# Designs tried in a protein design chat: VH-VL binders against Rho GTPase-activating protein gacT (gacT). Part 1

Every score and structure here is a prediction.

Target 1, 189 residues: Rho GTPase-activating protein gacT (gacT), of Dictyostelium discoideum (Social amoeba) (q54nl0r163to351)
Amino acid sequence: VPLTQVPCRAGSNVPIIIEKLIDHIERTSLNSEGLFRIPGVDLTINQYIKLFDNGEDVDVSPIEPYTAAGLLKRFFRDLPVFVPQSINKRVVSLFIDEEGKKKPVDMEILSNLRVLVHQLPTVHFEVMQELTNLLGKLMSRSDQNKMTISNIAICLVPTLNCVPAIVTYSIQMHDFFYNEVFPQHHLYY
Positions, changes and structure headers below are counted from each chain's first letter, unless a header gives other numbers; antibody chains are not in Kabat numbers.
ipSAE, averaged over its two directions, is called F for ESMFold2-Fast, E for ESMFold2 and O for OpenDDE. V2 adds 0.75 times the mean of E and O to 0.25 times the DockQ between the complexes of E and O.
[cut] stands for letters that were removed.
The coordinates of atoms that the task and the answers printed are left out; those that the model quotes come from them. Centres of patches stay.

## First folded at step 1 (VH-VL)

Design b01 (framework fv_bexmarilimab)
Fold by ESMFold2-Fast, scan of step 1:
Structure b01 (fold): chain C 189 residues (1-189), chain A 120 residues (1-120), chain B 108 residues (1-108)
Amino acid sequence: as target 1 above (189 residues)
Amino acid sequence: QVTLKESGPTLVKPTQTLTLTCSFSGFSLSTSGVGIGWIRQPPGKALEWLAHIYWDDDKRYNPALKSRLTISKDTSKNQVVLTMTNMDPVDTATYYCARIYDSEGYFDYWGQGTLVTVSS
Amino acid sequence: EIVLTQSPGTLSLSPGERATLSCTASQSVSSSYLHWYQQKPGKAPKLLIYAASSLQSGVPSRFSGSGSGTDYTLTISSLQPEDFATYYCQQYGSSPLTFGQGTKLEIK
């Protein structure tokens, strides 16, 4: 199912499944070692996907951390498209020059990346915002959970099928990408 | 260019300990999400996973062989070492090391393999 | 442990034919953790498909994978001479990591 056709609450652009899973993970799971890298229980993941697909009011509170993270990953993996290829291509061109060499990253490149992120369809933009906000909180607890920015990227970028820079910079510079202000912010923590 | 190569004795006597070294280049085991695994294959038989070690020193062992296996890494030397105790003729196999990704758990680059024969 | 059963054990076909290889898991495995390898005699295995359906770089487009739950399939749409080899499925949806017993694809 396309992301725009997944059920949302009245007045919301974020699917109920994403809203419930992100809230649950944020409350219960951020200190879990290897969250998103360690697999959950596949039978349980399949059962919960079916319940959401049937339009049921699903209670996610009993879901164990690795299974909740696995369910969220499976949702994104099953999407037909999360980041359109047109945006992915433009992001690659932003970081790679005409000879195929990587450009030095500066605020001009990051500002242009921000423009491209804002060109995502509204539902996709708000989902990316919520997901990368959660991942930033996960990263902030990497001392406990071992999920550094590199670990998060390796686990989730293939699942999201997008250029890594979209996810990694959204996580590290979340306020810059998703709020109107330009905070004083380091690229590395 | 990623390469892996197994090294160690090709002949081992019953009851002895086997020590194999995987030497690799083209990547670092300090890179998040990457690991090195060991897989063996007896002549004419299927692949059997033995153990793997991740960038963060997380170690996983085949439960059927866990009491006999030790895996360790030296990130500065680009090496992973597997030790297997109490060798038996049924342990005769080609031993492979391969790069594994933690989140997906697939082996994308493999060494050529080293045949270890266990006999008196 | 999750046991992967591959069928058939041996498949005899001619070049140009379609090959369909099955892998059945004793318990449900997420497609994200089901992978396929090709092994030629005397050589190390080569990754063909990861996460059930994703084609590894450098692998010809005639190879494709599909499946979910307990049933997974590797398809070769038009066999080339170099495709006659043994194929293994592998899961890491649950520890321990396991391989199937292999399907040998041989010339008829």
Scores: ipSAE 0.000, ipTM 0.469, lowest interface PAE 15.6, mean pLDDT 86

Design b02 (framework fv_bexmarilimab)
Fold by ESMFold2-Fast, scan of step 1:
Structure b02 (fold): chain C 189 residues (1-189), chain A 119 residues (1-119), chain B 108 residues (1-108)
Amino acid sequence: as target 1 above (189 residues)
Amino acid sequence: QVTLKESGPTLVKPTQTLTLTCSFSGFSLSTSGVGIGWIRQPPGKALEWLAHIYWDDDKRYNPALKSRLTISKDTSKNQVVLTMTNMDPVDTATYYCAHSYELDYFDYWGQGTLVTVSS
Amino acid sequence: EIVLTQSPGTLSLSPGERATLSCTASQSVSSDYLHWYQQKPGKAPKLLIYAASSLQSGVPSRFSGSGSGTDYTLTISSLQPEDFATYYCQQYDSYPLTFGQGTKLEIK
């Protein structure tokens, strides 16, 4: 099911499944060692997916940390498109030249990356904002949970099917990408 | 008022290089999110995307034609230039430049210029 | 590359009738990146609908779009004489940007 067709609460652009899982993980799971790396219980994940797919009002409070993280990963993995390939290709070109050589990263490149992130469709943008906010909180507790930015990138980027720079810089510079002055097109939300 | 206008030769011989210029007004290619695309249409045929250039100088080419295409911008002159090498009669088409923003839809188009490739 | 197949190739209708034009993608496309254009003979294309269902400013309300995944539809609720034209769908969810082959709407 495309992200834009997943049920949201009235007045929200974030799907209910994402909202409930992120909220639950933030409250209960951020100190769990290897969160998102260690697999959850596959049978339980499949059962909860069916409950959400049936439009049920799902109580996520009993879900164990690794299973909740696994359910969130499964949701993103099964999305047809999270970051459009047109945006992925343009992001690659910011960091890699026509000969395939990496460019030095400076504030001009990061400002251009910010503009591309803001070109995501409204639902995709707000979901990326919420997800990378959660991941930044996870990273801030890496002393307990062992999930450094490198570990987060290794386990999540393939699941999200996007260029790593979108996720890693959104996590590391979250305020710059999501909370500072936005590009003009964001005014049309 | 947003306007775009294509200019260049209307007749090209086989094997020659075509150079087309898109001159525009009413917007800046320095504005974040703005791009200009080139699209062609052979007589009685469908639209075919050729190339795109964006505010950050990112360039995209149709893979089927990539080896023949070069796109560049001159922000100070409000111009985008498309070069296509090794022209063939099959490349006879009306060539358009068009403004794009955000979701890469083309909201303003030039009038088009018919380029005929013949001996 | 994503191939967009439009059907029918030609649609013959009378003014006042409802027109339904289909665009089918060879793989799933986000609706945010599916757009519709109208082209009259000798003229440049005109944007009608962007993001599958959003009506471009200045376009009459009789035009509407819908769809998701691989199946998209452009509907004209009550055809006016000026609506007889060729219609193209376009995607740029995946590189390269592609257009459908067009549906020609002709007067019966």
Scores: ipSAE 0.000, ipTM 0.450, lowest interface PAE 16.9, mean pLDDT 85

Design b03 (framework fv_bexmarilimab)
Fold by ESMFold2-Fast, scan of step 1:
Structure b03 (fold): chain C 189 residues (1-189), chain A 122 residues (1-122), chain B 108 residues (1-108)
Amino acid sequence: as target 1 above (189 residues)
Amino acid sequence: QVTLKESGPTLVKPTQTLTLTCSFSGFSLSTYGVGIGWIRQPPGKALEWLAHIYWNDDKRYNPALKSRLTISKDTSKNQVVLTMTNMDPVDTATYYCARTEYDFGYYGMDVWGQGTLVTVSS
Amino acid sequence: EIVLTQSPGTLSLSPGERATLSCTASQSVSSSYLHWYQQKPGKAPKLLIYDASSLESGVPSRFSGSGSGTDYTLTISSLQPEDFATYYCQQYGDSPYTFGQGTKLEIK
């Protein structure tokens, strides 16, 4: 099911399942070693998926950390498209030259990446904002949880099926990408 | 869990063609920024990069061996295949496949296969 | 091609000591393209440090990297028994992607 068809609360662009899982994980799970890397209990994940699919008002509070993270990962894995291919291609062109070599990263490239992130459909943009905000908090506790930016990228980028730079820069520079005023300049990519 | 595993013949005669397959799981080679490389290590010697293939089907070869190497991918099978022609005893080595992905400042080979020893002898 | 020269070739130290391993490039390499690997006998290499100074996930904090241009260093602040291995630097900035010849860290 496309992300835009997943149920949201009135006045919200973030699906209820994402809202509940992110809030739960943020409150209870950020110190768990290897969160998103260590698998949760598949049987329990399957049970909760059925509850959400039935449109039930799901109580996520009893879900243990690895299972809650596993449920969130499965949600993203099963999405048809999270980041459109056209945006992924344009992001690649910012960082990789025609020979496949990495370009030096400066604030101009990051500003152009920011514009591309803001071109995501509204629901996708707000979901990326919420997810990467959670992941930034996870990364800030990497001394306890061992989830450095690299570990987070290894675990989640394949699941999200997008250019790593979208996720990693959104995590590391979250205020720049999501909380500062959007620049109104034109970008030809 | 991300895994890579090399497979192919362990014994090759001089002048024959070597074909090695890297089978992987836990990620997709269609994901932007992801690539798979082949590296070899002769017994007691240093690592030598051979070839690389990326998500966009871009291919890179070690210039010293380019005329002998072909790299290809089959994304539906989660496999990357390396072919090396005209094998010589000096090509005896452990052959590894390894994953790369690009991120902010990250192009390291983060996950490696176990390696497969290929001996070239008559 | 960029040639990476590692020194020393062999470094003999005792547990608890500080190890400093050098990697010198024949021409300037962006720090974003220099990586360090650890290889134990009979095993595949393991990525330790990427982009000269960034610690790979799951790697103990006693490992650190530094450097820019042509001169790069891997430091292990207090050697543990499991750290005795061969270490390789690698550059990804220019084709062919090249490795150093390795520094063997052995127990004294």
Scores: ipSAE 0.000, ipTM 0.446, lowest interface PAE 12.4, mean pLDDT 85

Design b04 (framework fv_bexmarilimab)
Fold by ESMFold2-Fast, scan of step 1:
Structure b04 (fold): chain C 189 residues (1-189), chain A 121 residues (1-121), chain B 108 residues (1-108)
Amino acid sequence: as target 1 above (189 residues)
Amino acid sequence: QVTLKESGPTLVKPTQTLTLTCSFSGFSLSTSGMGIGWIRQPPGKALEWLAHIDWDDDKRYNPALKSRLTISKDTSKNQVVLTMTNMDPVDTATYYCARMGYLSYGAFDIWGQGTLVTVSS
Amino acid sequence: EIVLTQSPGTLSLSPGERATLSCTASQSVSSYYLHWYQQKPGKAPKLLIYAASSLQSGVPSRFSGSGSGTDYTLTISSLQPEDFATYYCQQSYDYPLTFGQGTKLEIK
């Protein structure tokens, strides 16, 4: 099922399943070692997917950390399209030259990436914003949870089926991409 | 208030098919997160999980016995039926049905009394 | 499949003593999916502990569970006469669902 057809609350562009899982993970799971890397329990993931598919008002509070993260990953993996291929192709051309060589990253490239991120359909944009906000908080606790930006990218980029730069720069420069019109210099490293 | 009870033949000949019915009350298999499992125990041996079925008609079978097992439910009658083909004397065991739920993380919280099925010529 | 090995096979103790029963999994499981049952002769099993450490409603507080990864323990702090029974661990982490071979708790 396309992302735009997944049930949302009235007035919201974020699916209920994403809203509930992100809130739960933020409150309970961010210090768990290897979160998103260590697999959750497939039996439990399958049961909760059926509950959400049935339109049930699902209580996610009993779900343990690795299974909650696994359920969120399964949701994204099963999406037909999260980032449209047209946007992926344009992002590749920002970072790779005509010879296939990586370009040095500067503010012009990052500003153009921001424009492309804002061209995502509204639901996709807001879901990316919420997901990468969660992942930034996970990264900020990497001393405890061992989930560096590299480990997060390895675990999640294949699941999201998009160009890594979209996810990694959204995490590292979240305010620039989602919360501020003008770039904040202290976010560039 | 919640009860489960197994019923079916207590004696089966080798090569015959066993059919067991689990009748329950005090809950519905239309309730999200609920399931019924079948577990057997040969005399003096360990418990062995056979199959389960849940509210969404999702069926799971022990791979060691999968070709011999069929599980079905009738939610209007509050019944779950297990069928096991080609019975052998080694299948002699007490057969239990038990309630399984996601809130207990797959634990079996309420069990039937069990029915002893003897397979002999 | 995940094999659960219980030890000891038989534990002989007197009322009032502490019992410690072990369950070892052949591979790491999440503690949320490890459960303990009590079975008395001629009776169905009864759920005691689910999710490694959660006490089932109606079960006396002298029963407790702990553990993580591959190693799990059921403890009975002060044995009562009615506690002499066989105890089984069970995992629901992966299919097929499996039980340990049991530990028989008997009067010394």
Scores: ipSAE 0.005, ipTM 0.514, lowest interface PAE 13.7, mean pLDDT 87

Design b05 (framework fv_bexmarilimab)
Fold by ESMFold2-Fast, scan of step 1:
Structure b05 (fold): chain C 189 residues (1-189), chain A 122 residues (1-122), chain B 108 residues (1-108)
Amino acid sequence: as target 1 above (189 residues)
Amino acid sequence: QVTLKESGPTLVKPTQTLTLTCSFSGFSLSDSGVGIGWIRQPPGKALEWLAHIYWDDDKRYNPALKSRLTISKDTSKNQVVLTMTNMDPVDTATYYCAHRDYSYLGEYFDYWGQGTLVTVSS
Amino acid sequence: EIVLTQSPGTLSLSPGERATLSCTASQSVSSSYLHWYQQKPGKAPKLLIYGASSRATGVPSRFSGSGSGTDYTLTISSLQPEDFATYYCQQYHSYPFTFGQGTKLEIK
């Protein structure tokens, strides 16, 4: 199912399933070692997917950390398109020169990346904002959960089917990309 | 510069266990984001990924071969070891280890060892 | 697993000609995780193109890659003698990582 067709609450552009899972994970799971890396219980994930697909008001509070993260990953994996290919193509062009070599990353490139991120369809933009906000909080607890930016990228970016720069810079410079606040510090990869 | 080299027996009998070592220089397996994969290629056939190990000791195996494979690292020696049990003539192949690089543009194998041909025969 | 199908299996061309090699995935793959390798007889594969379109260090400009989703292409604009080799596409998107069966580029 396309992301724009997934049920949202009145006045919201974020699907109910994402809203519930992100809130639950943020409240209960951020200290879990290897979150998003260690697989959840597949049978339980399948059961919850059916409940959401049936339009039921799903209580996610009993879901254990790895299973909740696995359910969120399954949702993104099943999306036909999260980041349009036209945007992915334009992002790659920001980081490579005319001869296909990587350019040094500076604020001009990152400002242009921000423009491209803001060209995502409204629902996709707000979902990316919420997801990368959660992942930034996960990363901030990497001393306990072991989920560095590299681990998050390995575990989640392939599931999102997009250029890694979109996700990794959104995580590291979240305020710059989504709240349009210039970060005092720049995080490096 | 990144360099990798495979070592181990070149002839293995059916049912024996194969142990291959990948020795490398130019990076450390304690470096964040670093990983090493093992890939094999039977004579005249396509490449097949076997296993991967990351800097944080996360290990991934090809599901088709998972019950036979073990991958481990010795960070102090700059080595990664692959063990494959119950060898069969069909496992005759050139075995490669390769360095995983990660960047803001993706993940890929940027440098490969020269490969070691392992023949399984009685 | 994601199956990569390369076509043609063998491509016979002369130096100076343009080569176009295709790789089709059984399901959508992020272009950032689709790569091309060149392998000469008796040698290890060499990274040629990563992320569908970025040239690896030292790779001549005559090599270019393109594509998205399920369809990817490697193009060599003016074949040199050293370009005759086997080319493999590879996806790093999902475990298990998979390679295509290869396209052998040979002299006509």
Scores: ipSAE 0.013, ipTM 0.614, lowest interface PAE 7.6, mean pLDDT 87

Design b06 (framework fv_bexmarilimab)
Fold by ESMFold2-Fast, scan of step 1:
Structure b06 (fold): chain C 189 residues (1-189), chain A 123 residues (1-123), chain B 108 residues (1-108)
Amino acid sequence: as target 1 above (189 residues)
Amino acid sequence: QVTLKESGPTLVKPTQTLTLTCSFSGFSLSTSGVGIGWIRQPPGKALEWLAHIYWNDDKRYNPALKSRLTISKDTSKNQVVLTMTNMDPVDTATYYCARLEDYYGSEWYFDLWGQGTLVTVSS
Amino acid sequence: EIVLTQSPGTLSLSPGERATLSCTASQSVDSSYLHWYQQKPGKAPKLLIYAASSLQSGVPSRFSGSGSGTDYTLTISSLQPEDFATYYCQQYGSYPYTFGQGTKLEIK
């Protein structure tokens, strides 16, 4: 199912399943070692997917940390498109030259990445914002949970089917990408 | 065309350190989402994962062997090196390097394998 | 660690027959992390199926995978001579990553 067709609360662009799982994980699971890396219980994940698919008001509070993280990953994996390939290709061009060599990263490249992130459809943009905010909090507790930026990227970037730079810079520079206000002409071409 | 090839000694004495090199072509370990793993297979037995290294230099080791294993990469040479200390006759096996590729997350798999190199540990 | 047990250890069949190979995990594994490899004598393993049911590019459509939780199956619908080999399941869902002991498919 496309992201835009997943049920949201009135006035919200974030799916209920994402809202509930992110809130639950943030409150209960951020110190769990290997969160998003260690698999949860597949049978339990399948059961909860059916509950959400049936439109039930799902209580996620009993879900164990690895299973909650696994359920969130399964949601993203099952999306047809989270980041459009046109945006992914343009992001690659920011970081890789015509010879296939990685460019040195500077603020001009990061500003251009920000423009591309803001070209995501509104629902996709707000979901990326919420997810990377959670992941930044997970990263801040890496002493306990062992989830460094590298471990987070290995676990989640392929699940999201996007260029790693979108996720890693969104995590590391969250305010720059999502909270700072820039002049209108920087966002629209 | 993508290739991987293992190189190193074919005979090792007990207590010595084994050093194996995986040389590859047709892709770069600078590419995000790519890694190189080492897997071994004793004659007539099952496959055993040893270690891998990812494009971002993150490393994972089999806990049963971690104290004996070191993995490193030289991206400019397209090489990954595995060292294994204190070799024993039970470590006699064919050693493979393989490309580790992602599928929608931490769901990594070995899509391309080298031909393997037989290492015999004997006095 | 998760132990993968493959059955049968050896399966003797004729070309044209259907082969069914099982892999049972000691703990539940997300199907996304279960992969199948084929190994011919003296050769390196070759990836056949990834994420329990996804066919690797270049692998014939007679190969299929299914399963979830602790029980996984590799099926070959109509055996060809080149299919007689040893098959391994592997899980990448839980560290350390493990392989099954293998099922040898041999000619009757």
Scores: ipSAE 0.000, ipTM 0.456, lowest interface PAE 13.7, mean pLDDT 84

Design b07 (framework fv_bexmarilimab)
Fold by ESMFold2-Fast, scan of step 1:
Structure b07 (fold): chain C 189 residues (1-189), chain A 124 residues (1-124), chain B 108 residues (1-108)
Amino acid sequence: as target 1 above (189 residues)
Amino acid sequence: QVTLKESGPTLVKPTQTLTLTCSFSGFSLSTSGVGIGWIRQPPGKALEWLAHIYWDDDKRYNPALKSRLTISKDTSKNQVVLTMTNMDPVDTATYYCAHTPYGDYFSGYYFDYWGQGTLVTVSS
Amino acid sequence: EIVLTQSPGTLSLSPGERATLSCTASQSVSESYLHWYQQKPGKAPKLLIYAASSLQSGVPSRFSGSGSGTDYTLTISSLQPEDFATYYCQQYESSPWTFGQGTKLEIK
């Protein structure tokens, strides 16, 4: 199912499953060592997916940390498209030159990345905003949970099927990408 | 160059505890993201993952065998040790240790280098 | 637990032919966590393909991987004598990490 077809609350662009799981994880699970790296219980994840697919009002409060994180990962993994391939290709071109070599990162590249992130469809943009906000909070507790930015990226970038820079910079510079006033003028890449 | 080698007894009696050591070179288990796992293969059968240990001392066990398994590391000696209690003839297998890099952000986790394996026979 | 089912169990082909090996997962597996290994008799497994389609350094270009979700394929475009071996797929998506039962590629 496309992300835009997943049920949302009235007036919300974020799917109910994402809203419930992110809230639950943020409240209960951020100190769990290896969150998103340690697998959850597959049988339990499958059962909860079925409940959400049936449109049931799911109580996520009994879900233990690794299973809740695993359920969220499964949701993203099963999406047909989270970041459109056209945006992924344009992001790669920001960071990799025509010879396949990595460019030095500066504020011009990051500002152009911000423009590309804002070109995501509204639902995808708000989901990315909520997810990377959660991941930034997880990262801030890495002394407890061992989930550094590198560990978070390695665990989640493959699941999201997007260029790593979208996720890592959204986490590290969340205010810049999502909370600062977007400039009125747009410039070339 | 990454190398790993398993060592330990080749013959174990039923009910005894098996202790296997993985000695490695070419990398450090203090390197962020790196891990070592143990995988076994009974003669003529498929591969079965047993346990994994990461650079930060995080440990994972196959739930089917968890109560019997202990994995530990000695980073200064470049060794990982697996202990398996209450051995049974069905545990006869070649035991491998293998390296997992965290790779780059595009590759995920995989077993890129393997030890040669050590055959452990469980019989009376 | 995610069960990986490989088909066929045995594939009999001649050198120069194309081999196609399938791996089906009981539930969705991210491409980044699906890997392929080659094992020759008496030897340790060797990584061939990681993240569904990435060729491991030193592996010949005749090997390729593809797939997504629950269906993955390993292809050998023109079999060489040294390619006759057992091939395993593996998932690193969820615990316990599991391998398929293997496909034995044997000479006709």
Scores: ipSAE 0.005, ipTM 0.487, lowest interface PAE 12.1, mean pLDDT 85

Design b08 (framework fv_bexmarilimab)
Fold by ESMFold2-Fast, scan of step 1:
Structure b08 (fold): chain C 189 residues (1-189), chain A 125 residues (1-125), chain B 108 residues (1-108)
Amino acid sequence: as target 1 above (189 residues)
Amino acid sequence: QVTLKESGPTLVKPTQTLTLTCSFSGFSLSTYGVGIGWIRQPPGKALEWLAHIYWDDDKRYNPALKSRLTISKDTSKNQVVLTMTNMDPVDTATYYCARSYDILGGYSYYGMDVWGQGTLVTVSS
Amino acid sequence: EIVLTQSPGTLSLSPGERATLSCTASQSVSSSYLHWYQQKPGKAPKLLIYAASSLQSGVPSRFSGSGSGTDYTLTISSLQPEDFATYYCQQYYSDPLTFGQGTKLEIK
């Protein structure tokens, strides 16, 4: 089911399943070693997907960390499109020159990446914002959970089916992409 | 508003240890990519980098001075402390702290965008 | 270590003129790690250009940077009285972080 057709609360652009799982994971699971890398209980994930698909008001509070993360991963994996192919192609062109060589990253490239991220459909943009905000918090606790930016990218970028730079720069420069304009000083507050 | 301010003794004797504190406001040194560097400038001479400390507690030192330098941070107090041992008259300089941004694993991509006003340290007997 | 050599050491110009300041690295650096600072007497340095060509917020558009590899340039298109200062290039492509020796821009 397309992301725009997944049920949201009145006045929200973020699907209920994402809202509930992100809130639950942020509150309970960020110190879990290997979160998103270590698989959860597949039977339990299948059962919760069925409950959400049936439109039930699902209580996610009893879900243990690896299963909650696994459920969120399954949701993204099963999406037909998270980042449109046209945006993925334009992002590649920012980082790869006409001869196929990788360009040095500079502020102009990152500013252009920001423009492309803001061209995502509203629901996709807000979901990317919420997901990468969660992942940034996970990364900030990597001394506990062992999920460095590299581990997060390896585990999640293939699942999201998008150019890695969209996710990795959104995580590392979240305020720049979603809240503030870099190099404005408010980025550091 | 982002501000940094250096503090410490303005006069030290040869062989003594210098301790300088950089106090800052308007940002957190727990923010990804943020670091604080120390730079000195002897009167009428060029800028010389001393040390850097980053959000993840990564520390870097000028190899020419490494045996004499220690840098540390107290993120809860918004302070970075530089210690330099065995001071010599040649170490007389204005000492600055500055904020940096490093998103590429040890390279200051965005430069040092905000500097303290500097503190003149004179080394004399 | 990478040595940055700035030329000329002193540049004497009049207001309204174009200033071109050079910075040459002893080894190739990435432009992403070459920055320019302005310093006025008795004051701390101010970041002007970061990553060789990106204008720092609040810096007038008359300032521009360019270059790659070993050769970098800071240009001021029409000098104003407040632009007469010492300018430093800086790299952190390779440890240790180094500065050039500075170019003093003075009124003719």
Scores: ipSAE 0.005, ipTM 0.457, lowest interface PAE 12.2, mean pLDDT 85

